# VH-VL binders against Protein PLASTID MOVEMENT IMPAIRED 1 (PMI1): the designs that were tried, part 38

Target 1, 154 residues: Protein PLASTID MOVEMENT IMPAIRED 1 (PMI1), of Arabidopsis thaliana (Mouse-ear cress) (q9c8e6r131to284)
Amino acid sequence: LVRIGMQKLSCLLSVEVVAAQNLPASMNGLRLGVCVRKKETKDGAVQTMPCRVSQGSADFEETLFIKCHVYYSPANGKGSPAKFEARPFLFYLFAVDAKELEFGRHVVDLSELIQESVEKMNYEGARVRQWDMNWGLSGKAKGGELALKLGFQI
Key: E = the ipSAE of ESMFold2; O = the ipSAE of OpenDDE; V2 = 0.75 times the mean of E and O plus 0.25 times the DockQ between their complexes.

## First folded at step 19 (VH-VL; framework fv_bermekimab)

Design w2 (from u5 with heavy chain L104M, light chain S93N; at its last fold request DockQ between E and O 0.07; V2 from the best seeds 0.00; counts 0 for: pae E 17.0 > 2, placed apart)
Fold by OpenDDE, look of step 19:
Structure w2 (fold): chain C 154 residues (1-154), chain A 123 residues (1-123), chain B 107 residues (1-107)
Amino acid sequence: as target 1 above (154 residues)
Amino acid sequence: QVQLVESGGGVVQPGRSLRLSCTASGFTFSSYGMHWVRQAPGKGLEWVAVIWYDGSNKYYAESVKGRFTISRDNSKNILFLQMDSLRLEDTAVYYCARDQPWTMFGEYYMDVWGQGTLVTFSS
Amino acid sequence: DIQMTQSPSSVSASVGDRVTITCRASQDINSYLAWYQQKPGKAPKLLIYAASSLQSGVPSRFSGSGSGSDFTLTISSLQPEDFATYYCQQADNFPLTFGGGTKVEHK
């Protein structure tokens, strides 16, 4: 298996769900949620509390946490980053009372975030602590945006 | 056994230059990043500089930037600290230290230290 | 630069005592923290890395805890050889910085 000889890293992924913004007026009154899950499985999926759209915006202001493991192969010395196995997470906005509606899906690889942080530390002298995400929405929510802040702890 | 031995310290005049050496043995020197850390008499520890295992990258404390140069000769297992434009505040025991051997995610700890070499100034 | 503040600067203790030393960072440094022990006239010795990982060969009476900005080094039962000065060090950003040190002395 690909994980033979690899090391396991415990990681806490933090997802600050800020808001869904610039939503069409037709969405006013809908209750929305944001779901974060591992791409390969629904197990361990987390989601926000429902938030009602008002004046084109759903202000979640909620932080989700996901514990997970990331696998990596050690590198030789400083300056050569570890090689991480992909750990993709799926993000999507959903309507609580209208599950048939689709607003788009986004994928972020946690291993890439870790890699970026390590590389920045090594070559710039400072770590990346937070990633601001602003994703365009589709379907009924076309024209809208989902704002998130991602972080992790090792 | 893993060992680091500093040399080159002594009494100098302000404005002069001095080169410190650190000889490594008992491990694959070229596989490890190396640090210099100094300690003024009766004071705490102050990180000075780090150099990558292959010399490809370096960082310095602000207090020594532009004056000190860290380098290494992996063929001889030696770490260097070239100190130019020396100041009275540079008075200290200078330690060389090995960066932690295991792969950490941009984490820099020092697991092996030399006994240090003293740099002082003449009156 | 990240400032590391240790407390207390000195502590008087007896053999067998539980000794606790704290280190506070001026900002969140996650778990990127080490603890060192230094005896008079000797080089520092790494005790703890990554906030809570015990360095090989270090007695289990030493432990590290904390995350974010507040960290603690604990000696569960002080031994005669533990009288020394202890330093924390952050590894979150360059330049690397040390705390001011805590001297553990005989009561």
Scores: ipSAE 0.610, ipTM 0.850, lowest interface PAE 0.9, mean pLDDT 93
Fold by ESMFold2, look of step 19:
Structure w2 (fold): chain C 154 residues (1-154), chain A 123 residues (1-123), chain B 107 residues (1-107)
Amino acid sequence: as target 1 above (154 residues)
Amino acid sequence: QVQLVESGGGVVQPGRSLRLSCTASGFTFSSYGMHWVRQAPGKGLEWVAVIWYDGSNKYYAESVKGRFTISRDNSKNILFLQMDSLRLEDTAVYYCARDQPWTMFGEYYMDVWGQGTLVTFSS
Amino acid sequence: DIQMTQSPSSVSASVGDRVTITCRASQDINSYLAWYQQKPGKAPKLLIYAASSLQSGVPSRFSGSGSGSDFTLTISSLQPEDFATYYCQQADNFPLTFGGGTKVEHK
């Protein structure tokens, strides 16, 4: 109801979860997962299979897909890009058998990825399709990083 | 009501130059990107070039890069294609086309086309 | 450059038939694809943009589908005015490129 007058776009967010790396030795042996969900709701949350930490790394190498909708106001003329409503997603690493542990959370707004793809095409003639992310972890995992590759499909 | 009309085609000698014009009416020309697309007789469509609404950005097909120049005069609602170093392979009907204004992802689709102007060569 | 491979090169069909035309991109182009119709001696006409969005004034018997690298144009019940050549066009990267065309002819 709140989006009367905007157009609705079906999107698929792709998340290649590469690895959690440079983890403290105290984390060796833990089973870790990565969860991705819409920030405003728990609808459509997905997570990786468990991955055991060995020698400071959990090598997931798993791709997640999240179906969602993005609302937008149409563009008017070349150089006047569409205005996309924010579509934030929450990402976090978790310990499968100790979910009380917190390793930090990160937010990515899909509308910003879409906007960057539009700008690159318009001003450079080719789209950016993949965003490589290396996020610093916190809590017990401080000093480590989470490596992801993001993309979207329409 | 929206209309594009090409002119300036004709018969030329290879190696010479020709300038095509496209006159726009029925819409705010300075708000739209514009394309040239060509079609050799009996053949398919080949995209040639695009120009931003304000003339700031231009892209060309490799087959014409360095030989053709797209330009526009927004005060007169005219799109141009300057065609230098013409080759027999440039024989085609040349269409001007309006870039679709309402794309959400910065796509390039051609929603209004002119009737075309023919470029051919004399012996 | 992104190569667009269109098939079949021609189709013989009767009024009322369902006609499908396919287009394959040499790489993932998401949904950045258009379909055009062209009749002899006339300029092309935009039918479908963004793979599946119907252009204003185009009959609903035309539909588009696909994403990534494989796309389809469907005419659900062929009409006499639909005998024409159809082209796909990718809008993902410059240079913009067209498929080779599919001529839809009376059987």
Scores: ipSAE 0.516, ipTM 0.830, lowest interface PAE 2.5, mean pLDDT 90
ESMFold2 (binder alone), look of step 19: mean pLDDT 92; pTM 0.948
ESMFold2, look of step 20: ipSAE 0.000; ipTM 0.510
ESMFold2 (binder alone), look of step 20: mean pLDDT 92; pTM 0.949
OpenDDE, look of step 20: ipSAE 0.211; ipTM 0.749
ESMFold2, fold request of step 23: ipSAE 0.000, 0.000, 0.000; ipTM 0.496, 0.559, 0.490
ESMFold2 (binder alone), fold request of step 23: mean pLDDT 92, 92, 92; pTM 0.949, 0.949, 0.948
OpenDDE, fold request of step 23: ipSAE 0.005, 0.556, 0.030; ipTM 0.583, 0.837, 0.646

Design w3 (from u5 with heavy chain T103E, light chain A91F; at its last look DockQ between E and O 0.59; V2 from the best seeds 0.00; counts 0 for: pae E 7.4 > 2)
Fold by ESMFold2, look of step 19:
Structure w3 (fold): chain C 154 residues (1-154), chain A 123 residues (1-123), chain B 107 residues (1-107)
Amino acid sequence: as target 1 above (154 residues)
Amino acid sequence: QVQLVESGGGVVQPGRSLRLSCTASGFTFSSYGMHWVRQAPGKGLEWVAVIWYDGSNKYYAESVKGRFTISRDNSKNILFLQMDSLRLEDTAVYYCARDQPWELFGEYYMDVWGQGTLVTFSS
Amino acid sequence: DIQMTQSPSSVSASVGDRVTITCRASQDINSYLAWYQQKPGKAPKLLIYAASSLQSGVPSRFSGSGSGSDFTLTISSLQPEDFATYYCQQFDSFPLTFGGGTKVEHK
């Protein structure tokens, strides 16, 4: 019917939000959060508790979990490899009391993480479990960075 | 009536070669990864090798690497294990086993097994 | 290589008993673990995959639990046909490795 020939992979995306750091002094005292959501919708969005910036850093040390599904076409004997449907997630830092401020946003496609994990196992014999990310911030936070660790479970 | 039938086991002399076959029926053989797993008499299970559904990727246990070769003929629904430079420690029942159809997700567990074929040695 | 340690190596049990078998991995294997049952002279049969998912056709008295490095197979009420040897197998990384087995035998 709607996804004829596709299979459903249930996943748990984990996002360890470490810190926003190297922030300009003008941001000290702001309360920041990190939001993660499907790019297509705000439904099921998750966010950290607010963290106040002190001495150029907001140390979240909080792990977010997002349940989701990835559809795929399985490999077959006719030379068609498995194909994963795109599953993009949007990540952004926000100021709780000044949501008009923009600090940049980043997109991570879970299907690409799954593909890398599958390829690592199939070609190297070991799975990759964690992706360490350091993203440069923009706007009022220019020069700062957002540090995260991503993972998933099936 | 999914079935796997191993053949080619027997009594051999050390250092010789032996080729095991596994004939598959009742399913689309070319859509599945395939394994060889062995079990020495009175002992536990030991994974030997895996081959992808299309033959493009193979992986081996260290104990057999360089001596054993897994292969498949998808046109005849046959899995093979070529065993060269056989040693006494290769004595075992050899099972062929079917992986899940989605080995590209690291689904390396086996739901269908043959009855096994015994490899032993003469003195 | 990932070493899989099963305990106990054997258990004597009666029909109706709750039987628990433990499998420990030498490193974190997430949930990439399967359980097999093998009777003498027979090929293994898959019971559980992905640590806790019940294979089609396997009775509901079998259950699996755990993640990371510690895993458990439970038989909630042992039946006469459940006397067998049970193996765990990790499929997190190559080489694929089995536990040493746990023999569940009649008291």
Scores: ipSAE 0.038, ipTM 0.681, lowest interface PAE 7.4, mean pLDDT 88
Fold by OpenDDE, look of step 19:
Structure w3 (fold): chain C 154 residues (1-154), chain A 123 residues (1-123), chain B 107 residues (1-107)
Amino acid sequence: as target 1 above (154 residues)
Amino acid sequence: QVQLVESGGGVVQPGRSLRLSCTASGFTFSSYGMHWVRQAPGKGLEWVAVIWYDGSNKYYAESVKGRFTISRDNSKNILFLQMDSLRLEDTAVYYCARDQPWELFGEYYMDVWGQGTLVTFSS
Amino acid sequence: DIQMTQSPSSVSASVGDRVTITCRASQDINSYLAWYQQKPGKAPKLLIYAASSLQSGVPSRFSGSGSGSDFTLTISSLQPEDFATYYCQQFDSFPLTFGGGTKVEHK
């Protein structure tokens, strides 16, 4: 990572973990959690409280928060695209009592969310405040989906 | 020194047109977005319009859309506000203001203001 | 449009007093808020940006706080030159909007 001449932005990533749904009946009774971490390190990882699958769903209804920094290069005036260093976060569903199970992993770059929000503000007059994510699951959870809502505070 | 000087205000009749100017000095004018903000006598501040540093984008308050046009001449360091179809409710001191220099995150506040130019109507 | 509501509309205070002005947005505007000072017959002056960042050259007795929809401008110890009208302004979305203003006057 080359950060010489770059500026640092403090950011709070909010992750509303809504639910894992449409799960196979074979998963009923399992305790599930959702983990959010920086892609490059486990340090600072956060996760939901365990939620038991019932009738094909695990309703987490929990919001996770992660403090982080995003680096960017100065831009010339409004309308110019911001040059951000990538800040990828990893999202995955896990089984508390069966760590060997894999349900898939998803990556979201926070810098892209920030950039999108700024661009919307500049060109449409309104910021993007929330990103609804609905990710398909794999493995034993094939056919299921994980629903999240992402946001950030600067 | 950084300075903004408005001109062009005066007494007008309803329905008439007026063009305000704002002359900038002491900074690289072409690098900054610019705003017009007005203030009716004894009232608060009302944002009017903004124009990008290169004129590529503009936004207006609903109260002036279709009647006012913001523009700029970067070669002369001048900001303009063309006001058409003027109404009595347009009575105000009109300020030009420089958009803050840190525009990366779509921040729109004004760090430098002119002293304003008054627009009034004949009774 | 986002409405900005300031309170109080006016406040009588004395030199040395702590003065608090509140600004409420009609919706969550994160930290996209600025504060201005305006003296009679003069142009507004930027005091605070991004809700809590002090503009260069502004005395440290001025401070801004808040995030979301509720914001506060505080003058820790009012000075003679601080008698003026203060305005908040949101830049969360267009159109940009100002609060109604708060006049700080002599008691």
Scores: ipSAE 0.528, ipTM 0.822, lowest interface PAE 0.9, mean pLDDT 93
ESMFold2 (binder alone), look of step 19: mean pLDDT 94; pTM 0.957

Design w4 (from u5 with heavy chain Q100R, light chain A50Y; at its last look DockQ between E and O 0.66; V2 from the best seeds 0.00; counts 0 for: pae E 7.1 > 2)
Fold by OpenDDE, look of step 19:
Structure w4 (fold): chain C 154 residues (1-154), chain A 123 residues (1-123), chain B 107 residues (1-107)
Amino acid sequence: as target 1 above (154 residues)
Amino acid sequence: QVQLVESGGGVVQPGRSLRLSCTASGFTFSSYGMHWVRQAPGKGLEWVAVIWYDGSNKYYAESVKGRFTISRDNSKNILFLQMDSLRLEDTAVYYCARDRPWTLFGEYYMDVWGQGTLVTFSS
Amino acid sequence: DIQMTQSPSSVSASVGDRVTITCRASQDINSYLAWYQQKPGKAPKLLIYYASSLQSGVPSRFSGSGSGSDFTLTISSLQPEDFATYYCQQADSFPLTFGGGTKVEHK
């Protein structure tokens, strides 16, 4: 019902999974993956190939792509950006051979990224093209961090 | 009907100043961003400047920064281009153009153009 | 600044011909691209915006395609009134920049 009167936009979310770093020695040898999904549903979830932890690091060096739709209300006049419906994505590191382990979950709203890019264009003259994410990990991976680069195309 | 009419062009000497005007009619002027675009004789189009609908923001081409000032009077439906320290390379037909109301992704296109006003220099 | 390169600079064609004009950006500009038509002694006219969206009132024989850095304007069947100069324009970042133009002239 929230979408009544709203427009639909096709969007490609790109997620460059760089690495999981500074992992405890106890994780060495463990195979890890990174999953990206819509927050509300597992449908369309994507994940990296497994990467083994070595010397406290898992170097994924893989880019994931997710096609999705974003809903918005159009606005007229520069300085009055469109209003976007929230489009949250869930990011988490997982152990391939130990699914019971949890290392924390992170949420990024694609609509906010789009809005930020548009606002920057309008007020600074240039768009945001990439977001560097560096998230702390929890559980067995406490002290570690997950490095990603986010982008989108319309 | 939607219409833009430029005026103020003419023959000037280098180093002099000139103010161009663009009178809008047929639409709510205060709701639209406005552009200046110029075209040297026999050459292509060159974007000059843009001003927000309420004048709150402006951008300029590097070639005119510090010399040209874009402004507007929404009460009179007029767009201005104050051109100071004019140079021979400023010779061109100057067009005012309405910013297309396509603001979803911060895009800037020009959907309505005036017929232009010519700025030249005395030889 | 983003440079826009059009090709060819000129094209000779006949009525009924399919005409294709290319525009290349110096970097990825997504779909932030417009096409304009300009006839001699006249102001430019917006044809296409957002790479492929047809401006209201523009004949359907005009179409735009492409994304990223390579874009194309196509006139499916050239009409007498289509002989003009065409320009692409990027709207990715300031300053806004135009291509050098492509003149479509009589063969």
Scores: ipSAE 0.509, ipTM 0.828, lowest interface PAE 1.0, mean pLDDT 93
Fold by ESMFold2, look of step 19:
Structure w4 (fold): chain C 154 residues (1-154), chain A 123 residues (1-123), chain B 107 residues (1-107)
Amino acid sequence: as target 1 above (154 residues)
Amino acid sequence: QVQLVESGGGVVQPGRSLRLSCTASGFTFSSYGMHWVRQAPGKGLEWVAVIWYDGSNKYYAESVKGRFTISRDNSKNILFLQMDSLRLEDTAVYYCARDRPWTLFGEYYMDVWGQGTLVTFSS
Amino acid sequence: DIQMTQSPSSVSASVGDRVTITCRASQDINSYLAWYQQKPGKAPKLLIYYASSLQSGVPSRFSGSGSGSDFTLTISSLQPEDFATYYCQQADSFPLTFGGGTKVEHK
């Protein structure tokens, strides 16, 4: 529910999918993708083009864009924080031809990225634009890592 | 009627000090961040400094850092700019300006300006 | 510091003309960009904030567009009161910086 007095912010989440790395040799030849979706619904989910694993790596180098809304309650005065409603997204690696395989799921809340950007400007004089993520994989990909760079626009 | 009125400008000798004041009326002064912006005669705008609504944070342009001090007295609705070690390059009309009311990513824009006070040198 | 470059430095126009002013930032500033109008001997007036949001009380003939490093202010039908100098300003990081200005003058 949108609460009384909440404002709607239209956002574009950007996800640069860099690579899945340090994958076991048993995964060489698999076609992998990365999916990003709202945690609460599959509607509007986006994914990378398939990328084949070679020498323990799938080098996506692809940027995904997800349109979404973030709700917030206004703050008072300069530099006072707004209250943001959570906007969680799920991120996961998948095997295109073996969807039953699970490699782990990760959650990022866009409202927290927005809050950090505002706080950085207020207290350090520059906004945060990019968040570098390096997530450990699980299941058959155990020991591997998924590297991403996150950002947003309004 | 929202209004900002600067005062304290005038003719000064290089190396001396001057304090500018900005009196606010028609709005809740203590709810707004405030800026100083200057404009040399016939030139463009140059941002000078900002102060948070409660005085907790301040930022300065590099050209004035260490020489100028922004401050405020919320009980009297007055913004100040203490200018020490003045140089000829500080010659300008000085504006005080209200930071726009906070909206997400809508801050650090100046929505109300005074009419300015001129600082110049006897030379 | 983020340098803001405006073009043109001046433009001659007639009442009723469509006027377009551009502003380029030296780096990506997302949409943290404002436009101001200043008449001779007067203080600046905020027109546009966050690249495209119209400030309260500003006529709808003013519009802003762009993101990243390239921005445009458009006056759809120039009015007599619109002859002035226009400045862009970035709000992405301190120090806040202004463009050099664009003077819109009567042809």
Scores: ipSAE 0.052, ipTM 0.684, lowest interface PAE 7.1, mean pLDDT 88
ESMFold2 (binder alone), look of step 19: mean pLDDT 94; pTM 0.957

Design w5 (from u5 with heavy chain Q100L, light chain S93T; at its last look DockQ between E and O 0.70; V2 from the best seeds 0.00; counts 0 for: pae E 4.8 > 2)
Fold by ESMFold2, look of step 19:
Structure w5 (fold): chain C 154 residues (1-154), chain A 123 residues (1-123), chain B 107 residues (1-107)
Amino acid sequence: as target 1 above (154 residues)
Amino acid sequence: QVQLVESGGGVVQPGRSLRLSCTASGFTFSSYGMHWVRQAPGKGLEWVAVIWYDGSNKYYAESVKGRFTISRDNSKNILFLQMDSLRLEDTAVYYCARDLPWTLFGEYYMDVWGQGTLVTFSS
Amino acid sequence: DIQMTQSPSSVSASVGDRVTITCRASQDINSYLAWYQQKPGKAPKLLIYAASSLQSGVPSRFSGSGSGSDFTLTISSLQPEDFATYYCQQADTFPLTFGGGTKVEHK
């Protein structure tokens, strides 16, 4: 996969997996994990240690780190921001012992996080350092929520 | 060949005004953000202000906010610092500096500096 | 405001020595950090930006490292022209702030 006219940036995505909460009682006793991977491939996927549901909650409290590259086209020198190629990551909750269960999938594009950090600095003189995500779950986990905190390092 | 030259420094009285100029040459001035940075005698560096390449955004250090105004004339390749209500703590060498021509994350670095112009107070 | 703390405030060194200067930010600034060199009576000169990127025309004996809140500038083998004061500067948020400086002096 050749990136004509683009330059490469090494980046580290950090994912603090806080908890899956408000889970239906039918899920108590299940062991859950959270997987994060590049949307285009399972290679390099990372996941949490299994966490057992107790009283409608799985409290992961685990931080994952994913190394990746983000390709970009440099600005033309007029103070325009660089144009970043999409770098989507797929996030999902899974049951270790019942892989057939589906709880929803969520996509976050790292290029959009980078762009928001740039825009905030440009227009407000400050940055977004942490993105708090609280995603509604689907399927057997409907009514529950998955809480994550995202960040990146250069 | 890239050059920044400050002028307009001198000896003033407290409460008075002074306007600094910075003349740019050897690059396309209207494509670059510009900074003012000052250094009190024997002390470290203090960032003062920045202006975007087109003048659309300006940011100031809290110590000068409301008293200093950064501006630019892109047709003449000149950066300005209007300094009003001057105080003794404004005593410094004032540098103009060019913002690094390319940054990925909206961060600001200063890649070309002038030699500075001194602002001091009488007696 | 983000406070930048440099250490040491001065170092006495000889030509050929390895010199390491540290800079700590009062909060996480990712890799948005520059290093400048200033000689007496002269303007600062950019050495390193984005924590570890060497500015064009700067000798390779200069290197930068670190991310988050702790950063270092290293001169692998000090040369006579390297006796100067060195400043770090964070570029994460306004106001932009500099460290207090580190003076590298002749023994």
Scores: ipSAE 0.266, ipTM 0.758, lowest interface PAE 4.8, mean pLDDT 89
Fold by OpenDDE, look of step 19:
Structure w5 (fold): chain C 154 residues (1-154), chain A 123 residues (1-123), chain B 107 residues (1-107)
Amino acid sequence: as target 1 above (154 residues)
Amino acid sequence: QVQLVESGGGVVQPGRSLRLSCTASGFTFSSYGMHWVRQAPGKGLEWVAVIWYDGSNKYYAESVKGRFTISRDNSKNILFLQMDSLRLEDTAVYYCARDLPWTLFGEYYMDVWGQGTLVTFSS
Amino acid sequence: DIQMTQSPSSVSASVGDRVTITCRASQDINSYLAWYQQKPGKAPKLLIYAASSLQSGVPSRFSGSGSGSDFTLTISSLQPEDFATYYCQQADTFPLTFGGGTKVEHK
C-alpha cells in the first residue's frame, strides 16, 4: 500500500440486504445470514440476523452499516478525478447451522463506487445514489440469487 | 492576496448582448473551476454557471441556457460571461466566484467572490 | 431542481444570543451543503461547506450540522458583525441552488 502523501476520507457504507431468492427446495428451513467484511480483514465484519428459508426465499429486509476510511490522492484542478486506493469489501451468504456450506463470495470495491458517483456528478450533473446488486449463488444454493442495495455517505 | 474583480456591467436594452469579465489574481487561476452567481436587487442568490479549470466542461442554470456562455482565458487569468438575448429578469449584480479546492468529490462550493458588477436595463 | 427552503426568513436577535437557522432540501442531499454570509452591499462569504466544515478564517462561533434534507447553521453567541443575511446552498446536483436567505437583524 502506497499511502504516502495520500489523504484519508471517512465513509459510511450502507448495505441493504433485501433477500436470497429462487433457492432450491432442499434449503427450505435453513437459517441464513449475510456477512459483509473488509476483504483484507475480518475485523469490523457485520452480518444480518438469521433468516429462515421459506418457499425458496429468505427475506432479510435489513440494512447493515460499515464505517471505514478510503485513501485518495488529490487531483489537479476541478474536473479531474481523484485517485482512490482500492477498498474492497467481501459479501457472502452463509448458513447459520451449517457453516461448512458455501454459496459463493462477491467483492465490491467501495472506492470504485465513490469514483463512479463523483464522475457521474461531474459529467452528468447527478450522483449515483444506489447500486442494485443481484448475485448468483453457488453450491447448494445454485440457481438462487442474493439481492442487495449498496450506498455510501461521505 | 487572492482577488477577483468583475467588470463589464452596465445599462443595456432588452434583446442586446453584454460580456462580463472577471480578472483573477493571487492564485493559480488555471487550477480552479469558476462560477457565476447573480443577485437581483433586494433578492437572493442565484447560481448561473460553472466552468471547469481547463474549460472542458460547463453547466448552466436553466434560466440562462442557450443565452449565456461561460468561458475563460487561463493565459490571461480572465473568466467571461457572454450574455445574449438579455431580458429584464436578468437584472442583477453578477458575481464571479472561485470553486473551493476541497471539492474533490463532485461537490461545488464557492470560497472566493468578487465584489460584483451590476447589469440593469434602460426604461 | 432541488429546492432549498430556509427558516426563518428573518430573525431579530441581540448580541450574545444563540441564533439558529434551518435549511431544508426538497430531497436527500447527504452532506453536500454550504452556508454563506452576506452583508449589505457586499459579496457573499463562505462560512461552512460539506454541511459542517468550517471555512478557514471563520470564527468558531459558527457551526453547521445536519445531513440528508435538514440542516442547521448555528451562531453560538451573536456578535455585532454577524448581523447579515445568510444563505444555504446545495452542492448535490446541478443546477446548484440557494435557499431564500435568512436576515439576522437587531432586536
Scores: ipSAE 0.556, ipTM 0.841, lowest interface PAE 1.0, mean pLDDT 93
ESMFold2 (binder alone), look of step 19: mean pLDDT 93; pTM 0.952

